# Designs tried in a protein design chat: VH-VL binders against q8ixk2r445to577. Part 242

Target 1, 133 residues: q8ixk2r445to577
Amino acid sequence: FFGMLQNKGLTDYCFDYNPPDENQIVGHQVILYLCHGMGQNQFFEYTSQKEIRYNTHQPEGCIAVEAGMDTLIMHLCEETAPENQKFILQEDGSLFHEQSKKCVQAARKESSDSFVPLLRDCTNSDHQKWFFK
Key: E = the ipSAE of ESMFold2; O = the ipSAE of OpenDDE; V2 = 0.75 times the mean of E and O plus 0.25 times the DockQ between their complexes.

## First folded at step 13 (VH-VL)

Design ge2 (framework fv_recaticimab; at its last look DockQ between E and O 0.92; V2 from the best seeds 0.76)
Fold by ESMFold2, look of step 13:
Structure ge2 (fold): chain C 133 residues (1-133), chain A 119 residues (1-119), chain B 112 residues (1-112)
Amino acid sequence: as target 1 above (133 residues)
Amino acid sequence: QVQLVQSGAEVKKPGASVKVSCKASGYTFTDYYMHWVRQAPGQGLEWMGYIKPNSGFTKYHQNFQDRVTMTRDTSISTAYMELSRLRSDDTAVYYCARSKHYGSGFDIWGQGTTVTVSS
Amino acid sequence: DIVMSQSPSSLSASVGDRVTITCKSSQSLLYSSNNKNYLAWYQQKPGKSPKLLIYWASTRESGVPDRFSGSGSGTDFTLTISSLQPEDFATYYCQQYWSYPTFGQGTKLEIK
């Protein structure tokens, strides 16, 4: 699947990635931003390798979660998807991170009006439900 | 067996356009990015841009941004590069070359297409 | 753009000689997550397309003779040809693929 990856519970918010330097796309956190579909920041692809790719750049970025962390960070895609880059978009809309056995949840950043996707214990919350549009 | 075969040489006048084709065979066309690289006589290699064949997304080097268009036809595994408003210093050999989505060296190149721009 | 600088611009050598070509990048090409350098080397003979020799800075492409080796990390890289053969007289280019590709200006290796 390709498009904007939208949250059900946090209405009209989408995955967004805006690296400050196109020569340095790795190492920054994926955020949530109002869905707009303009430019290149909100287009992602879910692949048969269970990757979430930022693929409007070459080399392509792949979303990862480092061991012991709960934040979604941009890595470079590899020939074979590393385990920390594997997600399952389940039939019920949950986005499951295989290695950690946790789900991606829309969360408010402390002391701000901004939002980020974070790993949390899986629940039935609409803030853990995602779909491509 | 894996090949990129380009269209033949072109002679153009200043102000014209040229469209070069690059036909892929022996591999899955949509699994690789297609790059265009040119080389003026006696000079080095200059990257012009790429196209992602699956989606049609393009990125052009700033020097060519307003004059180049890269397209593809996935049904015939062919990429195209069109350069408009040609100048004499656009005289060069134009190559297509492939890379993997995760970044790689260019393992397969087309044979090159000579474009000569003269009055 | 990531600028790639090669040295020397030209080199004159005899069959059997050992030669070294250097390439410097304006920023690091090392991806610490996989410990790989996104750097390639190409050989180009007159009238021919470039041919990939080395990728990931030090891995030989299939069919490339053992006399070609690559080394270096970060911003400084070398291509070494241990014992020149007649077919090795060509122009050599380094190229980064950490981001949108750029090439070094080339090193012409000529017969002495």
Scores: ipSAE 0.643, ipTM 0.881, lowest interface PAE 1.5, mean pLDDT 92
Fold by OpenDDE, look of step 13:
Structure ge2 (fold): chain C 133 residues (1-133), chain A 119 residues (1-119), chain B 112 residues (1-112)
Amino acid sequence: as target 1 above (133 residues)
Amino acid sequence: QVQLVQSGAEVKKPGASVKVSCKASGYTFTDYYMHWVRQAPGQGLEWMGYIKPNSGFTKYHQNFQDRVTMTRDTSISTAYMELSRLRSDDTAVYYCARSKHYGSGFDIWGQGTTVTVSS
Amino acid sequence: DIVMSQSPSSLSASVGDRVTITCKSSQSLLYSSNNKNYLAWYQQKPGKSPKLLIYWASTRESGVPDRFSGSGSGTDFTLTISSLQPEDFATYYCQQYWSYPTFGQGTKLEIK
C-alpha cells in the first residue's frame, strides 16, 4: 500500500511530513494536513515489514513512536525494523502500533488549529480509521 | 555473482544526448536503489541521483535536475541514465552503483562508462 | 548538501607504514536511535570503479583485509591502514549517506 494515508473520520486529512531540512529528516513530528496529493510530503508506504515509510528521501524515513510518547516521530528506516516502528494496518482501517498496543487517531493539536495523529486506546471511531488513496 | 554491467563508451557532440545502461545480476534488482555517480578526468566522485527500481521513483541532484532522466526496466533488471544537452564538462566516467533503502554504502559498482563530449 | 572535507589531499608512504586519512562532515552523521554513523570509505585504483571498504564508519566490508579500519563518530572520522601493502596505493574517498550522498574530495596515496 502506498500514496496518501487519509483519515476516515477527519475527512480530507492525510498524513503529512515536511522536514525543515532535507539533510536532517529525522526527529520531527508527523502531522495531518488537507490532502492535496502534491509534492512529496504526503506520500507514504506501508511495507511488508510493518513500516510506515516516508520513501521520498534516501535513506528512507520510517514513522516511530518514542518511549513514553503518543506522537508519531520520523526516524530512519533500518535493515530490521525496530519494534517502535511496527504498525498493523487492519482490514477495518485501524492502524495499530504493536509496541504500545494503541491505535493511531486523528486528533486536534493542543492550543492549535492543526491536527496530528496520536496514539490512543483502540476504539471503533472513524478517527482511528485510515486508508491509502 | 552479484554484478552491475554497463554499456560501452560513448562519443558525443555538444548539445547531443547520451543514454547509459546498467544491467544487474545475481541479486533482486528491486531490493536496492540504483545510484549514478560520475567522475571527470582526474577529479573526484559526483553523485547525480538515484532511482528506486521497484516504483521508478527518482531523485536527482539539483545540478542535473533539468538534464538527467533515470529509468529502469525491471523485466531485464536494467537501469538507464540519460543526460541531455551535453557539454564538454560532461566528459567523465559514469558509474552505476547500488545501495539499500535504509542507508548504506555503495557495495556494488558497475565498471563505468566513459562519455566523451567534443566538437 | 552535506560537505565532506578530506585530508590530506595526497600523501606518500612506504610499504609497511601506518597510514591515517581523515574525513570531516559539515554536520553530524550519528543517528541517536541506532548509534550508527552513516559514513563509508572507498578505495579506487586507476581505471577501476570504487570499492567499498568500510561502512557504518567502522564496519569492514566482506573480503576487505583487516589492516583497514575505520573509526570516529559524529563529524570526525579516520581510515587507518595499519601496515601498508603494495596493492594499497590508490585514491581513497569518504562518503556520507546520512542524506543524499556526498563524497570527500579524495586522498591519493602514493608510493614514497
Scores: ipSAE 0.773, ipTM 0.920, lowest interface PAE 0.8, mean pLDDT 95
ESMFold2 (binder alone), look of step 13: mean pLDDT 93; pTM 0.945

Design ge3 (framework fv_recaticimab; at its last look DockQ between E and O 0.76; V2 from the best seeds 0.74)
Fold by ESMFold2, look of step 13:
Structure ge3 (fold): chain C 133 residues (1-133), chain A 119 residues (1-119), chain B 112 residues (1-112)
Amino acid sequence: as target 1 above (133 residues)
Amino acid sequence: QVQLVQSGAEVKKPGASVKVSCKASGYTFTDYFMHWVRQAPGQGLEWMGYIKPNSGFTKYHQNFQDRVTMTRDTSISTAYMELSRLRSDDTAVYYCARSKHYGSGFDYWGQGTTVTVSS
Amino acid sequence: DIVMSQSPSSLSASVGDRVTITCKSSQSLLYSSNNKNYLAWYQQKPGKSPKLLIYWASTRESGVPDRFSGSGSGTDFTLTISSLQPEDFATYYCQQYWSYPTFGQGTKLEIK
């Protein structure tokens, strides 16, 4: 799949990535923002390698979760996908992170009006359901 | 056997436009970035921009931003570069070249297309 | 832009010589997560397309003779030709692919 990755529960919010330096896209957190489809910030690809690629940049970024963390961080894609970059997008829309055995959930940051995707214990919440638009 | 085959040489007047094609074969066209690089006579390599064929997204070097358009037709595995408002200093060989999604050098290049701009 | 500075701009050498070309980038090209440098070297002969020689700073492309070697890390890189052959007289370019590509200005290697 290719497009904007939208949350079912947080209506009209999409994965968004806006690195402050185009020459250093690694290490910043993926956020959720109102879907707009402008520029390269909201275009992602889910691959048969179980990657979520930020693929309008050269080289492509791949979403990862670092050991012991719950935030989704941009790494560079590799020839063979590392374990921390593997997600299963299931038929019911849940997005499962294989290494941690947790699901991606849309969440509001404490003390903020900002939204981010975070790893949480898997539930049937609509905030854990995702689809390409 | 990866191959990139470009359209033939062009002679243009200042102010005209040129559109160069690059037909890919021997690999999945939409899996790789396609770059355009030019080389003026006796000069070095100048990166112009890229297109990612699966999305159509482009990035252009600032020196060409207002004059270049890169497109593709995935049904025939072909990338295009159009340069408008040509000047005499646009006389160069124009190359297409590919890179892998995870970053790589340019392992395959087209044969080059000579564009001559003369009054 | 990530600026790539090559030296020398030209050199003359004889068949059998060992030659060294250097390339310096304006920022590190090393990705600590995979311990790879996003740097390539190319050879270009007159009237021909560039040919990839080395990628990831030190890995030879398939079919490239073992007299070509790359070394260096971070910001400083070297291409070495251990025993120069007649077909090696060409212009050599370094290139980074850490982000959108930029090239060094080239090094012309001529027969002495």
Scores: ipSAE 0.613, ipTM 0.869, lowest interface PAE 1.8, mean pLDDT 92
Fold by OpenDDE, look of step 13:
Structure ge3 (fold): chain C 133 residues (1-133), chain A 119 residues (1-119), chain B 112 residues (1-112)
Amino acid sequence: as target 1 above (133 residues)
Amino acid sequence: QVQLVQSGAEVKKPGASVKVSCKASGYTFTDYFMHWVRQAPGQGLEWMGYIKPNSGFTKYHQNFQDRVTMTRDTSISTAYMELSRLRSDDTAVYYCARSKHYGSGFDYWGQGTTVTVSS
Amino acid sequence: DIVMSQSPSSLSASVGDRVTITCKSSQSLLYSSNNKNYLAWYQQKPGKSPKLLIYWASTRESGVPDRFSGSGSGTDFTLTISSLQPEDFATYYCQQYWSYPTFGQGTKLEIK
């Protein structure tokens, strides 16, 4: 699966990654932004290695969850995907993070009008359902 | 066996365009980034940009952003690099190079294409 | 762009010599998550394409002789040829691929 990763509940919002420095693509948070399909900021791939790749860039980025965090941070992909980079995109649209045993939910960023994907306890909410478009 | 075979030498006038091809074989063409690197006579290596063949996404070095176009034909596993508005200092050997998975160096290179720009 | 500063620009040596080439990056090439350095070394002979020697700063590419070794971490890296052979006279380049690729200016290794 590849393309824009769009949320079902938060209509018309997609995964978005736009690092402030192209020479430092790791360490920044993946956000949600209105789906526009332009450029490479909203293009992702879910691989057979259970990675969500930002693979329009090289070195390729892979979304990870750092210890103790609930945010999605861009790391670099590795030959063997680390545990914190493994996700399961289930048939019902839920995006499950294997290591934390939590689901990715579209949420409002604190003290902001912006939205971000956050790890939360898995529910049946449409805000935890995702699809590639 | 992985091979990258480039098109032959080119001689161009200033202001013209040149399009160099790079045919890949021995591996899945769409799985690896293809880079273009040039080398002026007696000079070092200069990265020009890359293309991801499956999606066609490209990134160009700022020095070439307005003059270079990288494309590919996946049906024949061929990458192309077109450089326009040529000038004398574009005279160089142009290489295509495959980067290893995850970007860990360029493990296979084309034989190079000599482009000469002269009045 | 990450600037790669290579030294020396040229050197002369004899067969059997131990040769060391240094490369410095303008920023760290060390990835904390996997503890790898995104640095490669290449060999180029006249009229030929560059050849990958070392990647991840210290891993030899397949088919590369044991006399070639890479070391270093962060911003300082070294390519060492333990015992120079006649076929080793060439130009060597370091390259970072932490960001968009950039090369050192090269080191020409000539026979003394």
Scores: ipSAE 0.857, ipTM 0.938, lowest interface PAE 0.6, mean pLDDT 95
ESMFold2 (binder alone), look of step 13: mean pLDDT 92; pTM 0.940

Design ge4 (framework fv_recaticimab; at its last look DockQ between E and O 0.90; V2 from the best seeds 0.71)
Fold by OpenDDE, look of step 13:
Structure ge4 (fold): chain C 133 residues (1-133), chain A 119 residues (1-119), chain B 112 residues (1-112)
Amino acid sequence: as target 1 above (133 residues)
Amino acid sequence: QVQLVQSGAEVKKPGASVKVSCKASGYTFTDYYMHWVRQAPGQGLEWMGYIKPNSGFTKYHQNFQDRVTMTRDTSISTAYMELSRLRSDDTAVYYCARSKHYGSGFDYWGQGTTVTVSS
Amino acid sequence: DIVMSQSPSSLSASVGDRVTITCKSSQSLLYSSNNKNYLAWYQQKPGKSPKLLIYWASTRESGVPDRFSGSGSGTDFTLTISSLQPEDFATYYCQQYWSFPTFGQGTKLEIK
């Protein structure tokens, strides 16, 4: 699966990553932004290695969850996917993070009008359902 | 054994276009990035861009963004690099080279294709 | 672009000599998550394609003789040839692949 990763509940919002420096793509938070399908900021790939790859850079970036955090941060992909980079995109649309045992939910960013994907306890909410478009 | 075999030498006039091919064998073509690197006579190595053969996604160096087109034919494991609006300073040996997804050195290179641009 | 600066641009040495080539990057190539340096070394002989010698700053590519070694971390890296052989006279390049690849200007190793 590849393309825009769109949320079902938060209509018309997609995973978005726009690092301030193309020579330093790691360490920044993945956000949600209106799906526009332009450029490279919203192009992701779900791989057989259970990675969500930011597929516009070489080396490729992979979304990770750092210890104690509930945000999605861009790391570099590795030959063997580390545990904190493994996700399961299930048939029902839920995006499950294996290490934390939590689901990715579209949420409002604190003190902001923007939205971000956050790890939360798994529910049946449409805000935890995702699909590639 | 891994091999990258490039097309033969080219001689072009300024303003023309050149298309170089790179046929891969001995490995899964779609599992590796294909890069293009050129080297002017007596000069160093200059990265031009890459293509991801699986998807056809490309990234070009800004110096070539408006002149270079990288493509591939997965059915014959072949990558192509086309450079348009050629000028004299495009005279160089052009190499294809593979790398892995997660980022690594270029472990296999084509033999190089000499492109000469002269009026 | 990340700038790679090699030193020296050229040097002369004799068979059996210990040779050291330095490469500096304009920013760190160390990835904290895996503790790897995204740095490679290449050898190029006249009329031939570059050959990968070292990757991850210190890992020797398969088939590369033990006399070649890479060291360093962050922004400062070194390629060492412990005992120069006749076939080692060539041009050497460092390369970063932390971001879009860039090469050092090269170091030409000539016979004294």
Scores: ipSAE 0.649, ipTM 0.891, lowest interface PAE 0.9, mean pLDDT 94
Fold by ESMFold2, look of step 13:
Structure ge4 (fold): chain C 133 residues (1-133), chain A 119 residues (1-119), chain B 112 residues (1-112)
Amino acid sequence: as target 1 above (133 residues)
Amino acid sequence: QVQLVQSGAEVKKPGASVKVSCKASGYTFTDYYMHWVRQAPGQGLEWMGYIKPNSGFTKYHQNFQDRVTMTRDTSISTAYMELSRLRSDDTAVYYCARSKHYGSGFDYWGQGTTVTVSS
Amino acid sequence: DIVMSQSPSSLSASVGDRVTITCKSSQSLLYSSNNKNYLAWYQQKPGKSPKLLIYWASTRESGVPDRFSGSGSGTDFTLTISSLQPEDFATYYCQQYWSFPTFGQGTKLEIK
């Protein structure tokens, strides 16, 4: 799968990554932003290694969750995907993080108009359903 | 056997354009980024940009942003680099070279294409 | 751009000599998550394409003789040729692939 990774429940919001420094893309949080289909920030690839790749940089970035955290952050992709970078996009649209056994949910940042993807206990909420567009 | 075979030498006048091809064989073309690197006579290596062959996404060094176009045809496993508004300091050997998405050294290079820009 | 600075720019040596070439990066090339340095070394002979010698700072590419070794981490890297052979007279480049690639200016190794 290639393209914009859109949320079913939070309609018209997509995964977005906008690092401030092109020479240091690692360590910043992935956000959700209105889908626009333009530029570098919303193009992702879901791979056979179960990675979610940020494809508009070389080396490519891969979304990860660090131990004990619920935020999705950018790491560099590896030849073989590390366990913290593996997500299963299920047929029902749920996005399951294998290592933590949790699902990715669209969430509002505390006291903010901003949205982010976070790990939460898996439910059948449409806010935990994702698809490529 | 991995090979990158480039088009032949070109002689151009200032203001013209040149399009260099790089045909890949011996591997899955869309699994590797294709980079373009040039080398002026007696000088070092200068990275120009890359193309991701499966999507066609490109990234260019700012020095070439206004004049370079990189494309590919996946049906014939071929990458292209076109440089417009040529000037004499564009005289160089132009190489294609591949890398993996996760970052790697350039393990295979084309043989190089000499472009001479003369007034 | 990440600037790569090589030293020396040229040197003369004899067959059998040990040669050391250094490369400094304007920022760290070490990714702590995988403990790898995103640094490569190339050999280029006149009229030929560059040839990859070393990647990840210290890993020899397949078919590269054992006399070539890479070392260093972070910002400071070294290519060593332990006993020069006649075929080793060439120009050597370091290159970072932490971001869009940049190359050192090259080190020309000439016969004495």
Scores: ipSAE 0.661, ipTM 0.884, lowest interface PAE 1.4, mean pLDDT 92
ESMFold2 (binder alone), look of step 13: mean pLDDT 92; pTM 0.936

Design ge5 (framework fv_recaticimab; at its last look DockQ between E and O 0.84; V2 from the best seeds 0.00; counts 0 for: pae O 4.7 > 2)
Fold by ESMFold2, look of step 13:
Structure ge5 (fold): chain C 133 residues (1-133), chain A 119 residues (1-119), chain B 112 residues (1-112)
Amino acid sequence: as target 1 above (133 residues)
Amino acid sequence: QVQLVQSGAEVKKPGASVKVSCKASGYTFTDYYMHWVRQAPGQGLEWMGYIKPSSGFTKYHQNFQDRVTMTRDTSISTAYMELSRLRSDDTAVYYCARSKHYGSGFDYWGQGTTVTVSS
Amino acid sequence: DIVMSQSPSSLSASVGDRVTITCKSSQSLLYSSNNKNYLAWYQQKPGKSPKLLIYWASTRESGVPDRFSGSGSGTDFTLTISSLQPEDFATYYCQQYWSYPTFGQGTKLEIK
């Protein structure tokens, strides 16, 4: 799958990544932003290796969750996908992080209008359902 | 057996365009990025840009941004580089070379295409 | 751009000599998560395409003779030819692939 990774519950919000420095894309958090399809910030690829790739950069970025954390952070893709970069997009739309055994949920950041994807205990919430557009 | 075979030498006048092809064989074309690198006579290697063949996404070095177009045809495993508004200092050998998505050295290169720009 | 600086620009040496070529990067090429340096070395003989010698700073490409080795980390890297052979007459380039590739300016090796 390739495209904009959209949330079912938070309608019209998509994964978005906008690193400030093209020579250092690692270590920043993935956010949710209004889906627009303009520029290079909202296009991701879900691969047969269970990766979510940011592939408008070379080397490609791969979304990871570091041990003990719940935030989705950009790492570099590797020849063999590390365990913390493996996600399962299930038939019901849930996005399961294998290593932590948690699901990706659209969440509001602080008391602002900003939103981020975070790991949470898996539920049947539409805020944990994702699809490519 | 992995091979990258480029189109033949070109002689062009200033202001013209040139389009170089790079035919890939012996591997899955869409699994590797294709880069273009040029080398002026007696000079070093200059990276021009790349294309991701599966999506067609490109990135160009700022020195070529307004004159270069990179494309591909996945049905014949071929990448293309077109350079427009040619100048005499565009005289060079143009290479295609591949890399993996996670970053790698360029393990295979085309044989090179000589482009000569002269009045 | 990540700037790659090679030295020397040219070098003459005798068969059997140990030769060292250095390469400096304007920023670190080390990814601490996998402990790899995103650096490659190439050999180019006159009239031919470059040939990959070393990747990940120190891993020799298949079929490359054992006399070629790479070392260094972060910003400082070295290509060593332990016992120079006549066929090693060539120009050598370093290249980073931490981001959009850039090359060193090259080191021309001439056999005396």
Scores: ipSAE 0.727, ipTM 0.895, lowest interface PAE 1.1, mean pLDDT 92
Fold by OpenDDE, look of step 13:
Structure ge5 (fold): chain C 133 residues (1-133), chain A 119 residues (1-119), chain B 112 residues (1-112)
Amino acid sequence: as target 1 above (133 residues)
Amino acid sequence: QVQLVQSGAEVKKPGASVKVSCKASGYTFTDYYMHWVRQAPGQGLEWMGYIKPSSGFTKYHQNFQDRVTMTRDTSISTAYMELSRLRSDDTAVYYCARSKHYGSGFDYWGQGTTVTVSS
Amino acid sequence: DIVMSQSPSSLSASVGDRVTITCKSSQSLLYSSNNKNYLAWYQQKPGKSPKLLIYWASTRESGVPDRFSGSGSGTDFTLTISSLQPEDFATYYCQQYWSYPTFGQGTKLEIK
């Protein structure tokens, strides 16, 4: 699966990554932004290795969850996917992080004008449902 | 055995376009990135861009963004690089080269295609 | 772009010599999460394609002789040929793949 990763509950919002420097793409937080399909900021790939790849950079970036955190941070992909980069995109649309045993949820950021994907306890909320478009 | 076999030498006029092919064999074509690198006579190596054959996704160096098009035909494991609006300083040997998904060195290279641009 | 600076641009040596080529990057190529340096070394002979020698700064590509070794971390890297052989006279390039690939200017190793 690849393309825009869109949330079901937070209508018309997609995974978005826009690093300030193309020579330093790691370490920044993945956010949610209105789905526009333009450019490379919203192009992601779910791989057979259970990675969510930011498929616009060489080397590729992979979404990771750092220890003790609930945010999605861009790391570099590796030949063998580390545990903190493994996700399961379920048939019901839930996006499950294997290491934390939590689900990715669309949430409002502390700043009231933005949204981010956060790890939360798994529920049946549509805000935890995702699909590629 | 992994092989990348490129098309033959090209001679073009300024303003023309050139399309170089790179046929891959000995490995799963869609499991690796294909890069294009050129080398002007007596000069170093210049990365032009890459294509991910599995999806057709491309990334070009800004210096070539508006002139280069990279494509692939997965049915015949072949990558293509087309460079348009050719100039004399585009004269170079053009290489295709393979790299792994996560980013690594280029472990296999084509034999190179000489493109000569002259009036 | 990340700038790669090699030194020297050229050098002359004899068979059996120990040869050292250096490469400096404009920013660190070390990834803290996996402790790897995204740096490669290539050999190119006249009229031939580049050949990968070293990747991850110090890992030798399969089939590459033991006399070739890579070292360094962060921004400073070195390619060493412990005992130069006749077939080693060529041009060598460093490359970073931390970001979109860039190459050093090259080092031409000639027979003294």
Scores: ipSAE 0.023, ipTM 0.703, lowest interface PAE 4.7, mean pLDDT 92
ESMFold2 (binder alone), look of step 13: mean pLDDT 93; pTM 0.942

